VH-VL binders against q86i44. Designs and how they scored, part 27

Target 1, 197 residues: q86i44
Amino acid sequence: MSGQNILKCKKCQLEITNKIITNHNSDTFHEQCFVCKLCSTPISDPYFTDKETGDFYCAKCEVIRNDQSKPLRESLGFCSLCYKYFRQNEDILTIDLERYHIGCLKCTICKKGINNEKYYREKMTSKLSNYCCEDCFEKVDKCNGCNSMTLGQTLLAMGKNYHANCFKCFKCSEIIKPNSPYSINKQTNTPSCQKCN
Key: E = the ipSAE of ESMFold2; O = the ipSAE of OpenDDE; V2 = 0.75 times the mean of E and O plus 0.25 times the DockQ between their complexes.

## First folded at step 13 (VH-VL; framework fv_guselkumab)

Design x4 (at its last look DockQ between E and O 0.02; V2 from the best seeds 0.00; counts 0 for: pae O 13.0 > 2, placed apart)
Fold by ESMFold2, look of step 13:
Structure x4 (fold): chain C 197 residues (1-197), chain A 125 residues (1-125), chain B 111 residues (1-111)
Amino acid sequence: as target 1 above (197 residues)
Amino acid sequence: EVQLVQSGAEVKKPGESLKISCKGSGYSFTSYWIGWVRQMPGKGLEWMGIIYPGDSDTRYSPSFQGQVTISADKSISTAYLQWSSLKASDTAMYYCARHPRIEVITKFGTYFDYWGQGTLVTVSS
Amino acid sequence: QSVLTQPPSVSGAPGQRVTISCTGSSSNIGRGYDVHWYQQLPGTAPKLLIYGNSNRPSGVPDRFSGSKSGTSASLAITGLQSEDEADYYCQSYDDYLSGYVFGGGTKLTVL
C-alpha cells in the first residue's frame, strides 16, 4: 500500500500547497487562515481564539473585542487609561471629569501604583497625563515657566528648566523653540523673541 | 494674593449676545481649571462648565452644553462666558471659580477654592 | 430637583451648635465622591469652607467641621456667631449628571 504526505490547514482542513504557517503546537495553516479576524494581520504569539467561531485574534484586537463583546450594563462609560468599561458597583476615581479605575494610575517615574496616596499630575492633552507619586515628587524638577513638574521633558534656557512649550516671549507669548534666537531684557530678566527684539 | 475679578453687571434684552469676563491674578493662570457657576435670583448654585486655559480643554455640564460658550485668553489671564442669544431665563448671577492647582488632584472629585465677585446679568424686555 | 438635598433653613442661638445635612444617593456621595462645603454671606460670592469631606482651608475656624457617612454628609458649626448667618451649599460629583452638583442650599439664621 502506498503512503502520502499532505499538509492540511488546521482551521479550514484543506490542503496547503503554498507557504505554510506553523504555531507553537506544530499545527499548520494557510497564510490567509492564520490572521487576526479584526485587523487581518498575521497571527503571532500571543493570540486568542473564539471557541464558538474558531476565529483568531491578535493581542491588540483581543482587548478591543473584549470591550465590544461584553454585555451592556448601566451607562457608566470606560476608564480613560485602560479603556475597559466600569463594572456595576465599582469604585470610580474622577479627575477633571475623567474617570479611572482606582488601580490604573501609576507613577511615571517609579511605576508604582498610585492608589489612595496624594499624587501629582502633568496634563499633556485632554486624554493624556503623566502622574507622579508623592515620594517621586520630591525629586522632580519644576518648570520655570509654569512652576509645574517636568517629567522627562525639559529645556534649559536662561539657566533654568522649562517644558518645551513653556519658554515663551514675554511680549507676544509665542513659544521660543530650542535653538531659536531670543533677547533678554536685563531690567526684568525676561526673554523676547526675534520678532519682538 | 489670588484674585478673580469679573466684568461688571449687564442689562440686556432677549436675543442679544453677551460675553462676560473673569481675570485671574496672583497665580499661574494656565495651571488651574476655571469654572462658571450660575445662581438664579433667590436660587442655589449650578455648575455650568470648566476650562483649562493651558490648552483650552473645555468641559460643559450637559444642562448647559450648546447654551453657552466658555473660552479663555491665556495671554491676558482671562476666561470668558458667552451667549449668542440671551433668554429672559438667563437672568442670574454668574460666578467664575477655580479648582486647586492641576498637579495636585483630589481623587474623588474636586472643589472650587477661589471665586470671583460675580457678574449680574439681567435679561428683560 | 437637586440630587443633593439640604434642608431649606436651619436656625440657632449664639453659642449653640447647628448641623446642616446634605443627602445624596448611590450615584454621588454613596459612590464615594467627596463632599465640599461653601459659605455664601448675604450679598457676596461663595467661599470654600470645607473640602474633601472634613478638611478646613487656612483661615476657616475649627468650629466648622464636616463629615460624611453612607450617602449623606453633614456640616457642623459650634459656638454659633451672628456673622455665621449665611447660605451654605454642599457640592459633590454625580455619575448620571456627569459633573459637579451642588445642594439646594441651606439658609442659616442666627436668632
Scores: ipSAE 0.150, ipTM 0.603, lowest interface PAE 5.5, mean pLDDT 83
Fold by OpenDDE, look of step 13:
Structure x4 (fold): chain C 197 residues (1-197), chain A 125 residues (1-125), chain B 111 residues (1-111)
Amino acid sequence: as target 1 above (197 residues)
Amino acid sequence: EVQLVQSGAEVKKPGESLKISCKGSGYSFTSYWIGWVRQMPGKGLEWMGIIYPGDSDTRYSPSFQGQVTISADKSISTAYLQWSSLKASDTAMYYCARHPRIEVITKFGTYFDYWGQGTLVTVSS
Amino acid sequence: QSVLTQPPSVSGAPGQRVTISCTGSSSNIGRGYDVHWYQQLPGTAPKLLIYGNSNRPSGVPDRFSGSKSGTSASLAITGLQSEDEADYYCQSYDDYLSGYVFGGGTKLTVL
């Protein structure tokens, strides 16, 4: 094709000629390829990838996948991050009513293990939680909408970072979705949704 | 909009057979489990069983195993609950409810998010 | 007898805070299974109120909150309103019974 870079799906390695799905790693997929292997649901965070097959698993189905070798009756629940079930007498970390394997919970910034109460949590609508250690907290950019730390995927607008649900119309306070059109007030440097333009 | 619409109220005698229905709409019927829940008059909720319409995988509560039959017809997005022989003690409100497609307990996958309006079954001599 | 134990009734005046407890055991809540809550208005079907211990579905006001600790869970209602008068049920999963389990239900009366 005349000088145009062919966009390929990371999953199937075929050309994408229709709708493009882009994940948080900037990998591109066919819409039908970015689905859970077990339930065929479109993938959203958090999700897991089989390194051998490249198959995707949603969080719910990941629990199923991880329990293939052990009965549920022998488990004490599962880790909120890796979704593997706990074994009896396994040491676990409990933070904010969530349980983690020791070593699973890490600072999103420096990747150091969080094993104590010196941490900060980023609360997301999907209940996906990112954590930040005390050392990194001051270095983390804050959401221009809610003034909380931004650890996950953010929207960059007007030179500032926003949580997806924090980027709102200045006039009507409705959430401006990614890739939705909006206007910028040049005087106040605030966004307005299409309805309020 | 996700909706579960159940069949109308039933008045039966002991020994009679009965089959009630639950029709789903507004979502992929074959992608979610349908559960049945009994509520006796003035009593609490009791889980009876669930079915996955996509492959008709069915799971029963031990208390209801062998007492009822749960089935589904995916071609018309309908789940069923049936009795071969009703008893007076079967008098209750019966609800169908939607459940995520899972086989085991998950963090966010063990709840019923949409409910039918209920079917009242009265069994009396 | 319900596997999960709830008080039969609770009451409160408008504007008050009320809590409904859900007591389980090591085979259900204590096993780490999530607790969900349902609201059943008089003469209506149950409605999902809280899922995953503390999550609110769309449309549920923030005056409803859920928590879980140990073998028990709790539903808290702040700023009690007349429309909150209903039956409330907790729900989880039990390994011993190999099934979903409901609490006995709590009738909330707004005085």
Scores: ipSAE 0.000, ipTM 0.532, lowest interface PAE 13.0, mean pLDDT 83
ESMFold2 (binder alone), look of step 13: mean pLDDT 91; pTM 0.939

Design x5 (at its last read DockQ between E and O 0.02; V2 from the best seeds 0.00; counts 0 for: pae O 6.2 > 2, off the site)
Fold by ESMFold2, fold request of step 29:
Structure x5 (fold): chain C 197 residues (1-197), chain A 125 residues (1-125), chain B 111 residues (1-111)
Amino acid sequence: as target 1 above (197 residues)
Amino acid sequence: EVQLVQSGAEVKKPGESLKISCKGSGYSFTSYWIGWVRQMPGKGLEWMGIIYPGDSDTRYSPSFQGQVTISADKSISTAYLQWSSLKASDTAMYYCARHPRYEVITKFGTYFDYWGQGTLVTVSS
Amino acid sequence: QSVLTQPPSVSGAPGQRVTISCTGSSSNIGRGYDVHWYQQLPGTAPKLLIYGNSNRPSGVPDRFSGSKSGTSASLAITGLQSEDEADYYCQSYDDYLSGYVFGGGTKLTVL
């Protein structure tokens, strides 16, 4: 039953005798105690804590909990990164219908908020992108087709970096897909697709 | 060269189904949001919705939610707009259009950088 | 429907300057959302003319310019030419509609 080195769950203060769950701050919990209060899903980052009750909420349920506490007709919605409501009369970054607090969207390189007028993007999925402030843009590798940044996965072709959609046939300007065969004019160092070969 | 090529004009009766297409070429189709815009005869432009073909994430204007279906087949680089039951009021020109992806983008609302030629849909009884 | 108001038509003689207004509200342009402009020549698809209030894409002549102030935006065309005869639309984002909104369009006639 008990032992000399007893671990206690930070949530319920009772001994942990089975599986130990540890958060990023090395706090220990029962498996059943480190779950979302609303949906009972095991907690992973990001998560939120109610300061008064000590209850945990997953990101999805934090949005639900916050909406219950505010009038719906006055809601401006919430940030796609931190899942907190927008305040009245603040500027809202709105990019591809995704909405963010000014300070929540950060440069991938320097990690500072994107608060300059100009910034650069490399899109990864419908909701995720790499962003780069203007100062850091000068330091990143560029695509040899479009001269934009290449923070994500790139195509290496003819010894140079390209976005997958920026490596084009010299003759017809159609994209040469990754791993598609192509010819090289060695005098001009230009690629040609099979159709123009 | 970036191109958005739409399917040809359609003449339909009320109650019929319809699926029109928009084929993208000259760019990575799966890496750009593509949207649909309606222009009724003698009227302006109305945004209907957008799709990200890479993961099929689809967003609708509240005015069109539940009234049309936006989809894509990334294997043939084609986006679709479809109706299960056409109405005479669906008579309009329909455009597909693309969001920008690379380089400088706008912080406070996105624009459409390339447009298809349009598909005229006529629904008459 | 259109939440951005444009005059239905404007006209000017060749060589003159014309402006096209786009008037919104505190939920769109007045909230700080960007304004974009499109040109639609007769029988053709819209073409991007101005983005981010005042930026011109490659290939758009510098006689087209855009600006934004308060709840309104303006497209200016100088040195008016016969090929400028078209419909012009503004676009922005609106908080209440949670999406893109267009102006009703302005028909430009070159006299």
Scores: ipSAE 0.467, ipTM 0.797, lowest interface PAE 2.2, mean pLDDT 83
Fold by OpenDDE, last read:
Structure x5 (fold): chain C 197 residues (1-197), chain A 125 residues (1-125), chain B 111 residues (1-111)
Amino acid sequence: as target 1 above (197 residues)
Amino acid sequence: EVQLVQSGAEVKKPGESLKISCKGSGYSFTSYWIGWVRQMPGKGLEWMGIIYPGDSDTRYSPSFQGQVTISADKSISTAYLQWSSLKASDTAMYYCARHPRYEVITKFGTYFDYWGQGTLVTVSS
Amino acid sequence: QSVLTQPPSVSGAPGQRVTISCTGSSSNIGRGYDVHWYQQLPGTAPKLLIYGNSNRPSGVPDRFSGSKSGTSASLAITGLQSEDEADYYCQSYDDYLSGYVFGGGTKLTVL
């Protein structure tokens, strides 16, 4: 790296010669320097920074750090996304028994916080969902197969988006799996699976 | 077939106004966001903003807020990017691109799936 | 100066494997936003190469693959071909900037 700009770690002030970690402030760190102070786990979002020491805390350890008293924790609880405790009388969003700050869970279209008003959800897994507010629902990409909301994983084919199970062979109606070969009828603009080719 | 066709190259002087266009075809124009991306000569891609032609909801990159105006005419499936007063620094290739989504917190993407051919804008005195 | 950091250039011989890194931060890739990749052939518009970290649009060969881990993403090209010579850009979203962000681009040269 002769003649290149030297990148320094914001934490240890030493040169970074290996993997570079960059935070939201565009500060650069050694991989070993961007770890939780409490558990030494590599930092991932969400994480918290101690303003006085500059130390980083993972979400789990932040909960521990913020635990002032067991009774308070049990009474107020904390956000499942940012892991901060709720304030007294704070409005929260409850989804599937998980609790969120209103500003934490965001619409995928407008990035506004999802609230207890009408919203739409697409479940990819039991633990993974995308959300859309009512205002943005009409702007959400629709599956060309079923015409339902597609906020999560989609298959891009023939310039259109499909749910994975909605992209089907025109001839045999079998699902064409992602990354599986298929042909396109140029006249009808319909897909055919390999078996039907 | 999804296509985005942009207007031709422009040669302008500083201070002049300009409006370039992007016409979509082969899909429901009002159902997808259209974005504009700038690429200065020899430089990388820069997101400028997006518009939803269905209701003209427009979002700008903070860097381009107030610098340009993005609009759309859904009746002719066309999106626009315009300047009130061009600067030499506006010299760049401008791409329009279709955006099927805006943001996600999950592991599934916010991307531009189809791109126009680009409009070269040259601003010189 | 780009929010997402890419190597300015990479090179490889035909048939080789090359990787292009895309390093972000906790406010973009690390936030959980997907990474997308675009290929821009010389004198042409970008085209979508990878979406959603690892998905290939129709027409993109399987020798192109994407991955994401932590605050970084990677594009791998196996069986490098002469036609792969292009600029490659990663793209994601950044909370701090409240907008889509691109990498600085990587020029891939096929030797």
Scores: ipSAE 0.026, ipTM 0.525, lowest interface PAE 6.2, mean pLDDT 84
ESMFold2, look of step 13: ipSAE 0.308; ipTM 0.672
ESMFold2 (binder alone), look of step 13: mean pLDDT 91; pTM 0.934
OpenDDE, look of step 13: ipSAE 0.000; ipTM 0.525
ESMFold2, fold request of step 29: ipSAE 0.442, 0.200; ipTM 0.741, 0.608
ESMFold2 (binder alone), fold request of step 29: mean pLDDT 91, 91, 91; pTM 0.935, 0.934, 0.936
OpenDDE, fold request of step 29: ipSAE 0.024, 0.000, 0.005; ipTM 0.564, 0.516, 0.528
ESMFold2, last read: ipSAE 0.330, 0.260, 0.177; ipTM 0.676, 0.615, 0.599
ESMFold2 (binder alone), last read: mean pLDDT 91, 91, 91; pTM 0.936, 0.936, 0.934
OpenDDE, last read: ipSAE 0.008, 0.019; ipTM 0.528, 0.574

Design x6 (at its last look DockQ between E and O 0.02; V2 from the best seeds 0.00; counts 0 for: pae O 16.2 > 2, off the site)
Fold by ESMFold2, look of step 13:
Structure x6 (fold): chain C 197 residues (1-197), chain A 127 residues (1-127), chain B 111 residues (1-111)
Amino acid sequence: as target 1 above (197 residues)
Amino acid sequence: EVQLVQSGAEVKKPGESLKISCKGSGYSFTSYWIGWVRQMPGKGLEWMGIIYPGDSDTRYSPSFQGQVTISADKSISTAYLQWSSLKASDTAMYYCARGPSYRIEVITKFGSYFDYWGQGTLVTVSS
Amino acid sequence: QSVLTQPPSVSGAPGQRVTISCTGSSSNIGRGYDVHWYQQLPGTAPKLLIYGNSNRPSGVPDRFSGSKSGTSASLAITGLQSEDEADYYCQSYDSYLSGYVFGGGTKLTVL
């Protein structure tokens, strides 16, 4: 009749007649109005509001949105680690088609940045690598199968370190998986898989 | 002793297929990249692509993407370069070369080198 | 044209010093990528001569040396000998092309 309290969405100013979403300030919203503008994720704390448009942004998208170089830098892409767009004439390190700021790559052991200095890479998968600065490389254990550094997970076999894919049957060259049975030729100190035993 | 031994010279006609080989010995074949390099008659060296035989991860120069296929058979320590339909412009010397180790790529300010080369395979494509 | 620029030819008499230049750009040598050098004797495969700008692999005489400065690199040969007559190639990496690049080659003639 008269004097009714009508709940209005703070985002769009229209009446809320269904599910009511409330933020920490007791503001009310339609469910579809309280989402991140860029990724459509439902808003939770912490979130950010564009003062001029009233749009909401999740923390991840706020970092992307506040980059003052966005128009030019969108054509240059952004770093796969920090999600900041590259600046004009900035050094861009490309490893396996992933792009990084030079300073965003860090030694897996000491966590110091690898910036235009000698470093070593251990490729784990097509999208995952370990990195080692020169100082730490001098201290790292080597794989007894390929004589390359071991930064990731390794196995101990016959008292020695191996990459998981470098401990192989001497007879057939097939990988002997971790904890799989194998035989040892004591005179040659070589492993044989169960099939070749 | 590290060796890369390539298949023998080929004389082909335009439109024919061809697969040439590069057999590695004296090292862990599956632990190093193998690259292919073209040298047209009287010209310089051109990088074509590179493969890691351990998992068949293959990368092509933009100039050769889609024109050749690089592959490897790790059971016989052999890398391959192949054409489905040869052109007269494919007449060249083709080298395989050993690239960096899969587990350690020494990137001194972003670069790697080829330390051992095959003897080359001459491919002649003409009528 | 090649991404890395080398003089097409250089010459020297036995015993002399010669240098071979390799000029790149900000997307390769100027970005800090290492320069490597290869020797190709007539009718043979290339052979690694210098890696990592200035390092010699085992078996390469110490009269071969390399250096890098700015966007350019240089291969120096002292005590020139007749067997040094060959083609020489520099090689680096180019970030724009996302790939390995070679110079156009330099034919060294020993007079």
Scores: ipSAE 0.000, ipTM 0.462, lowest interface PAE 15.2, mean pLDDT 79
Fold by OpenDDE, look of step 13:
Structure x6 (fold): chain C 197 residues (1-197), chain A 127 residues (1-127), chain B 111 residues (1-111)
Amino acid sequence: as target 1 above (197 residues)
Amino acid sequence: EVQLVQSGAEVKKPGESLKISCKGSGYSFTSYWIGWVRQMPGKGLEWMGIIYPGDSDTRYSPSFQGQVTISADKSISTAYLQWSSLKASDTAMYYCARGPSYRIEVITKFGSYFDYWGQGTLVTVSS
Amino acid sequence: QSVLTQPPSVSGAPGQRVTISCTGSSSNIGRGYDVHWYQQLPGTAPKLLIYGNSNRPSGVPDRFSGSKSGTSASLAITGLQSEDEADYYCQSYDSYLSGYVFGGGTKLTVL
């Protein structure tokens, strides 16, 4: 390669010259392109993409979309993962007060369906929760911040993995965002945010 | 144009110290990680470590931790790999390569590759 | 002894399709980390061939393609040409080792 790579927005296919948004698939977007089509809110996980139009929908609006497509009388609620309504006679899994289609909730590692009570949950928000089957649990790395299982997106700092919310300033305990400046205490190998250094 | 230019071939004896260099140009040197990769004769690629020249944050492969020292001088856009005492088993080609552009790397799917490589420095250690 | 396992060699005739596998584990490819591929021509430095499982940098022909599934990845080369004779390496990140990992490399011979 002889030159700088041009970043293009996956949504509009135009060059990104300002703030870059990167999703969990490593696709890049303009900030204004990565918004919900219905409510115009910035997209956060989980979100859904219309395959025909390429439009994004937040979880809340996805539920609304699904409600329009299926009669409520035939629904037993909706899946906490895919946000599609349950049909009558459809088997569901209840975990942590959330309901899932059988096979919809999968191990983050091996991608097998979680179908029993033998699972591990990553210490994340409900929207970002990841699960691990019993077989994969011993192979999973731990967060250097909270010492909990890391399944989803993590950040690498000082050679160690962190949950996004677990990488904190040692002095003020504020979260250090990805690509934000920080200093390292060489004795303790702990980070300090720019405000504290 | 992005370029990484490495220092010339080295012939050393066991026990000697060595420091080889990798100079970056055509981009913001302090904004990208630089990795070092070893390739023994007729063997595969081995990641040794990376450094972020902007703050000299350095990370090593477990296999190379304590065996080598990676450093950088941002004032001259140069990264270094050095040995305090060479062994015959250190005979190899050593490559520097440009890594991610993030100081704090989000371990997403996108950023953890090497897009530009130096030409390599051959290090021969023999009695 | 590499963390990612590749066949040591593959071969094909000009015009054929060849595939190079890269087998990882739950601590690297299985965790969802991307797989990247490098081409190393004889006597040269490695060159980035595929990034992000299936993306081609500028200048890389579309006859090169990458895919990932489960704990494994694959590089496919269609319309094999003589100039494709090289060593190919997969690369990913391993959470257990907290570092970058390469496959053992595959020597591709064009018959």
Scores: ipSAE 0.000, ipTM 0.516, lowest interface PAE 16.2, mean pLDDT 82
ESMFold2 (binder alone), look of step 13: mean pLDDT 91; pTM 0.943

